VHH binders against Phototropic-responsive NPH3 family protein NPY3 (NPY3). Designs and how they scored, part 5

Target 1, 272 residues: Phototropic-responsive NPH3 family protein NPY3 (NPY3), of Arabidopsis thaliana (Mouse-ear cress) (q9fn09r205to476)
Amino acid sequence: DWWVEDLAELSIDLFKRVVSTIRRKGGVLPEVIGEALEVYAAKRIPGFMIQNDDNDDEEDVMEQRSLLETLVSMLPSEKQSVSCGFLIKLLKSSVSFECGEEERKELSRRIGEKLEEANVGDLLIRAPEGGETVYDIDIVETLIDEFVTQTEKRDELDCSDDINDSSKANVAKLIDGYLAEISRIETNLSTTKFITIAEKVSTFPRQSHDGVYRAIDMFLKQHPGITKSEKKSSSKLMDCRKLSPEACAHAVQNERLPLRVVVQILFFEQVR

## First folded at step 15 (VHH)

Design u5 (from o1 with E28D)
Fold by ESMFold2, look of step 16:
Structure u5 (fold): chain B 272 residues (1-272), chain A 120 residues (1-120)
Amino acid sequence: as target 1 above (272 residues)
Amino acid sequence: AVQLQASGGGFVQPGGSLRLSCAASGFDFDNYDMNWFRQAPGKEREFVSSISSSGYSTYYADSVKGRFTISRDNSKNTVYLQMNSLRAEDTATYYCAAQFGYEPSEYQYWGQGTQVTVSS
């Protein structure tokens, strides 16, 4: 029965002192420290649950930046101490309040460790003003790169293959879903960006390529002006042999696909 | 076999609320957009709401915007329709439907429906 609600009433300086003392003494699980940070952030950061980029008060931004940087510095190192969703909310706020580069890199690293726990909505992070897209796609690339880097370390150490394969499969599903949603939302999403993200997870295990197919189809539907070369490049992302019967039935009637792809699907159905 | 089991209908007075559920089995729910339709006696079946496979994108018929909320829980293979501020005009059998592709008239699976009756 930890009184994290009472700690959230403290100023950030006093909160930091109390938490630091608790950690120094030991005997408190890192998950409890993580909960205290999350409750504090929810109470003290305006709009923490709802991303808000409209802030025209420089003093508010500077104070919130300092608050966020302090909270990030207090994150326990243990992976299980904080949720992926909380880390992503911290990252969203850190962009809004222009936190330092090292804090944002540390958040990205921590999110990458747990990326399989994210949902698609978590990855829809508003882009800085002046970009071509409403949502920041580059930040998602960074998160995937962090996941890939850490997965490669786990593979090199010959850690549990079942856990690694499960994690990779979950991230593949997540990214397939993300690509479908961002394709639906963003009229300015380039073919190059779509393919770059998809390729980062292209070798990950999947029960089927139905999710990849649906992401490609949404991209083609929402971007009808792309070239034949771009359609060909996009369609190479899926392995037609790994489509379910339901996906194959849909794909062979899909006029958005290159004819060559439809022929390949029909050929593999003959072999099945 | 594929099953879409809609439930949660019933009788309610105008201004009341109901929550419909549609439990899915026998297909890869995570790769389907989910939809609610309704059909009043003597009328054509009409679109009510849709939610993308990820749960992020939602769409509503103009007649229900602001009053109905669609949601889904992919871990439970279930789609929901929260219906608030119900009116007599909402009286209908409500059907859930699963859609693999993105064409507006192509739905792969349909549920049996659940009756919603709004009357004084």
Scores: ipSAE 0.753, ipTM 0.889, lowest interface PAE 0.8, mean pLDDT 88
Fold by OpenDDE, look of step 15:
Structure u5 (fold): chain B 272 residues (1-272), chain A 120 residues (1-120)
Amino acid sequence: as target 1 above (272 residues)
Amino acid sequence: AVQLQASGGGFVQPGGSLRLSCAASGFDFDNYDMNWFRQAPGKEREFVSSISSSGYSTYYADSVKGRFTISRDNSKNTVYLQMNSLRAEDTATYYCAAQFGYEPSEYQYWGQGTQVTVSS
């Protein structure tokens, strides 16, 4: 809508008032409100579209924090009112600007409702400086937890099991991809954290366990000093019976895997 | 059957641009890193660029950094190589490869090459 761009020229206070008035009067779809918020954010929040850490001015950060918190408070309640991508951008900025826990929780909840719509890049969220990791891995854990919570709620409302299974499968694929990527790029990813995240989706339905195997392989490559026990625990995250022939071929040559796992894979290949 | 079909090669003048595409089929594209290699006549095949399965991580040979851009569209099972500011030394047959892992020693699926010729 043509007026959405005009609203983005307003101060945050005026913007809030106008949007509130529009909402009160009715006649405007929640999706349009969401669009207005997204356009406003893109215009008014530095680095919103592309995460950028270039602004070290504390005063500016505070202003941006306030702005972001205001926008979060303005989000329509309807699930379809905003895109997952927009929510993820808000969350990334929320972490960067060190927004309040309440806002981050709200965003996490909303993202959790539609986590299957996210991509791996969406989950690679920069942690504040000074932490153990470059990326905020805990936030991903939170998102998964929210997803699970929301799924359970849907089940209580007698939603179709098929829908939930499809959603779980998509989220499993997403998280497998995430774990593979984060293992590659985050050198300080702990074995415990890796396993914890993987375990959250380990029971989700999958067409193939190739994704989780790949994640395990990536992790093991980056952690040559992990214990045999940790290797075993990590390897338990995958069902060897659900590997593709291609993945099996890779795995049987993988010297980083426990021998028992390799033997299991060989055994299952023979019985196929 | 695994198939990788590269396209987009051709003749260009120095300073020109080309965009290569590689269409993949027969495997789970989303779980594979995609790589571009090139081989000039009388030379060994060399690494050009790589993109992780998610598309988040990209890697480039020093010789092409700042000039080439790798990207992928998993919905189309396609990897791309945007080549700008082409030089005579970029003349080669370009190959697309799919890799389950990311180590150079690991097996890759190879496609057919597409010829890129940079000449005045």
Scores: ipSAE 0.870, ipTM 0.940, lowest interface PAE 0.5, mean pLDDT 92
Fold by OpenDDE, fold request of step 17:
Structure u5 (fold): chain B 272 residues (1-272), chain A 120 residues (1-120)
Amino acid sequence: as target 1 above (272 residues)
Amino acid sequence: AVQLQASGGGFVQPGGSLRLSCAASGFDFDNYDMNWFRQAPGKEREFVSSISSSGYSTYYADSVKGRFTISRDNSKNTVYLQMNSLRAEDTATYYCAAQFGYEPSEYQYWGQGTQVTVSS
């Protein structure tokens, strides 16, 4: 719609007024409102589409923060009114600009409702500068928690168990992939945090445990100084019986795994 | 059976561009790093580029950095190598490889090579 582009030329205050008026009048779909917000964000928020490391002046950051918070407040309530990708971009920016906790919570809630639509890159959210980690790992934990909460709510409403299982399986795959990637690129990822996140999806249905094994392997590679106990705890996240032949072949040669785990894998291979 | 098939090679003039593709089958593509290697006649096989399983992390040899771009589409089980500003020294047979890990010492599945010839 041509008018959506025109709205993106407006100041945030005027934009808000116009959108509010449109919504009050009725006749415009929530999806169109969502589109207008996305177009506005893309145009008005620096680095929104492509995350840049360019730190703007403090004054600019405050302005951007305010703008972002305003946009979040304008989000339509309908679940399908905005894309997961747009929400993720908003969340990334909200973390970068250190937006209020309420806005981040709202975004996390919305993303949690459709977490299965996210990809690994979506979850790799940069933390503000000066923190212990380059990436905000806690926010991912929050997203998973929101997903679980929403799933439980759906179950209470007698939604199809099959749909929930499929969604859980997708989220498990997502998180396994995330853990593998974050283990590789975030040097300050703690064993506790790794396990905490992995445990949140450990009971989710999976076709295989190759993904979680890969995550464990990546983590162990980057943490050669972890204790035997920590290795054991991390390795418990996977079911050795649910590894593919290729993963098994890799695992039996993995000197970083506990010997007990390797023996278990060998045993199960022989029984197959 | 694990299969990797590279394609897109050919003859190009210096400064030209090519896009290589590698189609994968027979394994869980989403859990593997994908690598490009090349081997020129009389030379050893050398690393060109790597992309993590998620596609988030990419790595390049210094000789191709800024000119080559690796990408992947997990929905298509395919990895790509966009080669720009090609030079005569880029002439080689290019190979695609799949790796469950990322360390050089770890096992890799190798595909069929595709020839790239850069000549005036």
Scores: ipSAE 0.900, ipTM 0.955, lowest interface PAE 0.5, mean pLDDT 93
Fold by ESMFold2, fold request of step 17:
Structure u5 (fold): chain B 272 residues (1-272), chain A 120 residues (1-120)
Amino acid sequence: as target 1 above (272 residues)
Amino acid sequence: AVQLQASGGGFVQPGGSLRLSCAASGFDFDNYDMNWFRQAPGKEREFVSSISSSGYSTYYADSVKGRFTISRDNSKNTVYLQMNSLRAEDTATYYCAAQFGYEPSEYQYWGQGTQVTVSS
């Protein structure tokens, strides 16, 4: 909306007062409030869209922390009011500017509600300088944990298996794609981290395990120095019976796979 | 049942722009890296560009870097090649190819190609 861009010119204190007044009086959909917050963040937070560590002055960090905490406090509670991508950008900024634990937890909870709506690129979040990895893997683990926790709560309380299975299937596809991409671009990705993430979604429904296979294969390709035990553990993440004919044909010729896995694929192909 | 239908080719003047599309069906597009190749008459087929299944990672031949942009829309099962600042040497048949694995010489499906001609 037109007025959304005009509000982004205001100081944070005045922006908060105007938006709070609009919400109190009603007549504006939560989705419009979410849009206003997103436009404000994009304009007023330096580096919001890119996630960068250009500002390391302690006074600047404290000012940006306060700004971010105010924006998080203003998020409408309605699930559809903000996009998953916007919530993830807020989370990235909140870590960079050291926002409080409660703000990070609330953002993670909100992202978990909508995780199936994320794209792989949303999850490729740069870690702070000086970290052991270029990309922040722990933050993604947290988001998956939130999704799992909320899905388990829904299963316990309302027995909506078909709806939850659709969400789980979408998240499995997302995480398989994330693992493939992070394996391609993160040279310091450990086998334990790869397996830990994959195991969180290993039982989720999938149309096939081709995505899991592709993630494993990229990991093996980009980490040729891993041990035989690590190769074996990684390869156990997929169910060979659930590979498509195309994936089976590729896998039986794949020199990166343990021999036992290739034999297993050939066995199941015979029985199928 | 597998189809890779390339389109968007045609005649264009030097310095002009053109966008190629490649629509896919009959396979799980989301699990494939997508590639563009080209072949001029009397020459060998050469790599142009590739994009990972998620769309995040892109790669370009040196001859096209900065002029061509690959993209994909997984909701439409389509890969695109935006070609800017076209030159006579870009004249070729352009082919899309789908790649399940990560070996540079192994592609599972090929489109029929679309002709791009750059001339005055």
Scores: ipSAE 0.770, ipTM 0.902, lowest interface PAE 0.8, mean pLDDT 88

Design u5 (from o1 with E28D)
Fold by ESMFold2, fold request of step 17:
Structure u5 (fold): chain B 272 residues (1-272), chain A 120 residues (1-120)
Amino acid sequence: as target 1 above (272 residues)
Amino acid sequence: AVQLQASGGGFVQPGGSLRLSCAASGFDFDNYDMNWFRQAPGKEREFVSSISSSGYSTYYADSVKGRFTISRDNSKNTVYLQMNSLRAEDTATYYCAAQFGYEPSEYQYWGQGTQVTVSS
């Protein structure tokens, strides 16, 4: 891995030429190419490890945009070549440096293939200036849609192995956590947007619905002005029969929940 | 049986560092916010830091902000507290606590604590 660090010292033009030559000769795994790209990005892109919107220098933005677009163009197509975390960092940078839509669309597709590998912090991507929210929620919807679309394709091919179920379970847990965090942060998060995202993964397997409950509760806590109808719609996202005893005990004391939901929880506790 | 086992305490000189850990078992760690509290002899217990179940949101008491870092590893059911630039006033027993809800009084499980002593 020492020579991979040495390649990161090269200008982007030289780096591209060296990597292209290595790929042309063959015998190098796509994972090695992916590693070289990741090391290069970490060294040469300012703030690659964390997205922010403090990049006001137009000359620096244009230079970094060009570098980033070149790196995206060099990504091997093989799924295993790059990590989901790296792809998400590229996506975050692409938003900050205003890369073209085609690059962002391809990154979103690639992230969707591996979404189960992400964590909640990865999905907190800064929105463009002038947006209604601090974080870009639409981009996360796109990532989930890519995952769902690709999972449906695999299901149609009669590929129903444990890996698909495990991936769906991991993504459900990820999105439940994401909804809790975005609800905490965004006072402008609409009930419609919250429900739309939650419903994309509502049929995925879960060990319990405690995570769904916690996401709903955070949403209700941080958005006290929503209507009774909106509270009812949000509360329908969870299956009360799938709450743990600890979640049930919390929920029956929770004044934010509609009375009908509390009654349902008490009913199922009776028959258990 | 629910267990929160804190460890990593010890004696350290002012300016030194320690890393506390709290290993959890007997509950679904991934659905709980995790917290650190401390209590010096003869004083009431005080909040030190918390981290959301996802690991993204972190909070710190003003007295430790910039010096302490909370983290968690959900694959190991463990929460950590990295303590840097330690001071005599940081001397206390440090406790971890698990929290299912989002209200300050909703700490469901408590650990036994680990002693941190900062002395020259």
Scores: ipSAE 0.764, ipTM 0.899, lowest interface PAE 0.8, mean pLDDT 88
Fold by OpenDDE, look of step 16:
Structure u5 (fold): chain B 272 residues (1-272), chain A 120 residues (1-120)
Amino acid sequence: as target 1 above (272 residues)
Amino acid sequence: AVQLQASGGGFVQPGGSLRLSCAASGFDFDNYDMNWFRQAPGKEREFVSSISSSGYSTYYADSVKGRFTISRDNSKNTVYLQMNSLRAEDTATYYCAAQFGYEPSEYQYWGQGTQVTVSS
């Protein structure tokens, strides 16, 4: 809608007033409100579309923080009112601008409801400067927790087991991919954190455990100094029986895997 | 059966552009890094570009950095190579490859090559 672009030229206070008035009058779909918010964010928040490491002046950061918090407060309650991508961008910015915990929680909750719609890049969220990791891994844990919470609630309300299984399968795939990628690019990823994240989806339905294995392999490649115990714990995340022939072929040649795991894979291949 | 079908090659003048595509089938595309290689006549096959399974991480040979862009669409099981500012030295047969891991020594599935010729 043409008026959405015009609204993006308004100050945040005026924007909020106008949108509130529109909502009160009725007749506008929540999705349109969501669109207006997204357009406003894209125009008014620096680096919103592409996360830039540009250090803004402290005053600018505070202004951006306030703006972002206002936008979050304006989100329609309807689940379909905003895209997962927009929510992810808001979350990324909220972390960057160090927005309040409540706003970040709200965004995490909303994203959790739509987590299956996210891609791996969406989950690679930059941590504030000065942290132990370049990426915020804890936020991903939070998103998964929210997803699980929402799924459990849905199960209590509806006997839609099939839908939930599909959603879980998609999220498992997502997290497997995330773990593989973050293992490659985040050098300070701890074994404990890796396992913690992986365990959250370890019981989710999967077509195969190839994704999990790949994540484990990537992690082990980047952590040559981990203990035997840690290797064992990491390897327990996958069921060797659920590996594809291609993954099995890769795994039996993988010197980073525990010998016991390799032997198990070989055994199962022979029985096939 | 694993299949990688590359396309988009052709004749271009120096400074021109081409977009290569590689369509994959027969394996779980989402768990594989995708790579582009090229081989010129009388030369060894060389690495051109790589993209991680998620599409987030990309890698380029120094010779093509800033000119080539690799991308993928997992919904289409396809990897792309946008080649801009082409040079005579870019003349080669280009190959698409799929890799479960990312180490050079690891096994890759190879597709058929597509010819790129840059000439005045």
Scores: ipSAE 0.870, ipTM 0.941, lowest interface PAE 0.5, mean pLDDT 92
Fold by OpenDDE, fold request of step 17:
Structure u5 (fold): chain B 272 residues (1-272), chain A 120 residues (1-120)
Amino acid sequence: as target 1 above (272 residues)
Amino acid sequence: AVQLQASGGGFVQPGGSLRLSCAASGFDFDNYDMNWFRQAPGKEREFVSSISSSGYSTYYADSVKGRFTISRDNSKNTVYLQMNSLRAEDTATYYCAAQFGYEPSEYQYWGQGTQVTVSS
């Protein structure tokens, strides 16, 4: 709608008032409200569309924090009113601007409801400067937890086991991909954190365990000094029987894997 | 069977642009890094660019940084190489490769090359 762009020219206070008035009068779809919020965010929040590290002014950060918190409070309650991508952008900005815990929780909850729609890049959220990690890994754990919680709720309400399985499968693939990428680019990813995240989706349905193996491989490559026990624990995340021939071929040559795992792979390949 | 089909090569003048494509089939594309290599006449094959399985991480040879852009569409099982500001020294046969890992010593699936010729 043409008026959405016009609304983006308003101050946040006026914008909030206008949107509230529109909602009270009725006749506008929640999706349109969501669109208005997204357009406003894109225009008013620096680096919203493309994360840029250039926010050096503390006063500016506070203003942006307040603006973002306001936008989060304005989100329609309907699940389809806003895209997962928009929510992810809000979350990324929320972390960057160090928004309140309540706002981050709300965004995490909403994203958790749609986690299967996210891509790996969406989950690579930059942590504030000065932390132990460049990326906020804990937030991803939170997102998975929210997804699980929401899935369980759906199961209680609807006998839609098939839909939930598909969603779980998609999320498993997503998280496997995430773990592979984060292992590669986050040098301070701990074994405990890696395993913790992986275990959250370890029971989810998968076509193969190639994704999780790849994640394990990436992790092991970046952690040459981990203990045998840690290596064993990490490797237990995959079922060697569920590897593709291509993955098996890779794994049997992988010197970073425990010997027992390699032997298992060879054994199962032989009996195929 | 794993197949990689590169396309988009051709003749271009210095300063021109080309976009290479590599269509993949026969394997789980989403779990593979995709790489571009090139080999000029009388020279060894050299690394050009790489993109992680998710598409988040990209890598470039110093010789092509700022001029080439690698991207991928996992829904289409395709990797792309946008080549801008082409130079005579970019003349080579370009190869697409798929890799489960990312280390140079790891096995790669190779496709057929596509010829890129930059000449006035």
Scores: ipSAE 0.902, ipTM 0.956, lowest interface PAE 0.5, mean pLDDT 93
Fold by ESMFold2, look of step 15:
Structure u5 (fold): chain B 272 residues (1-272), chain A 120 residues (1-120)
Amino acid sequence: as target 1 above (272 residues)
Amino acid sequence: AVQLQASGGGFVQPGGSLRLSCAASGFDFDNYDMNWFRQAPGKEREFVSSISSSGYSTYYADSVKGRFTISRDNSKNTVYLQMNSLRAEDTATYYCAAQFGYEPSEYQYWGQGTQVTVSS
């Protein structure tokens, strides 16, 4: 779509005016508006495709903040208008350029609607303040909470909906993978935070609990100083009956697991 | 049955490039870290590269760092190895391996390999 790429050469003020005029006149699908925004962001926001945390001077930050806030304000409300990946890139940029709380809240809501489309790398968002952790885990909790909230509203309609179950299954797989990855790379990940995130999706359907097991195992491997109580609490996140034969074989030889868990796995494997 | 089918090998001149792929079936690919190993004639098998199940974390042997890039596409159950600036020393059979656990000795499945030959 050539006109989309040509619009990306305009100043933000002209871009906003043109896009607003196109939307007012109608006859253009929201997906095309979303494409125009995405192409514009990719062209005009430095480092948009890959998050960077270099701190430019205050003038550059303020200019990029204003640009980004304008783009967020222009997002069509239609769910299909923009991809989850694009929304996450906007969120990452909004943290880097210190956009207002309302912009970040709206982005988080929109990402939650489409969370099953994300990959683990999308959720690995650098913390903005250089705080206690390298990665912002709280923002991921917010994204999951938005997804859960919207899923709960759909469940209230008392619909037997395989689409909703498929979405939950995809998010469970995503979050299991995220927990494994964040456990690998974040040395200051607390047991409480690990469990809190895992519990948000614990009732979601899964083909097996192999992903949960792998997340727990990575957490235990990378956090050897955790207490016996914490180790027990983390191990309870998985249902041993739902481990594949391959996972069971690995787990029964895994010295990081509590003995009671190994015994449970052996018991359930025998009766399967 | 479990299969790891490596392909993309061949003959190439020094400085050339090849892209290996390893297509997986018969297991839940998304729950495995993927690895590339290589073995030259008369040599022991050596680690080349690995990638976490999510694709985020990558690791490289010093001998290939900066020249090789590992990637994966979980929607296609495939891991890739882009090999640039190839040298005669890179001549070997390249194997992919699926790893469920996190220890080096915990490779659960191995492919049959694909031959890479780099020669003047």
Scores: ipSAE 0.764, ipTM 0.899, lowest interface PAE 0.8, mean pLDDT 87

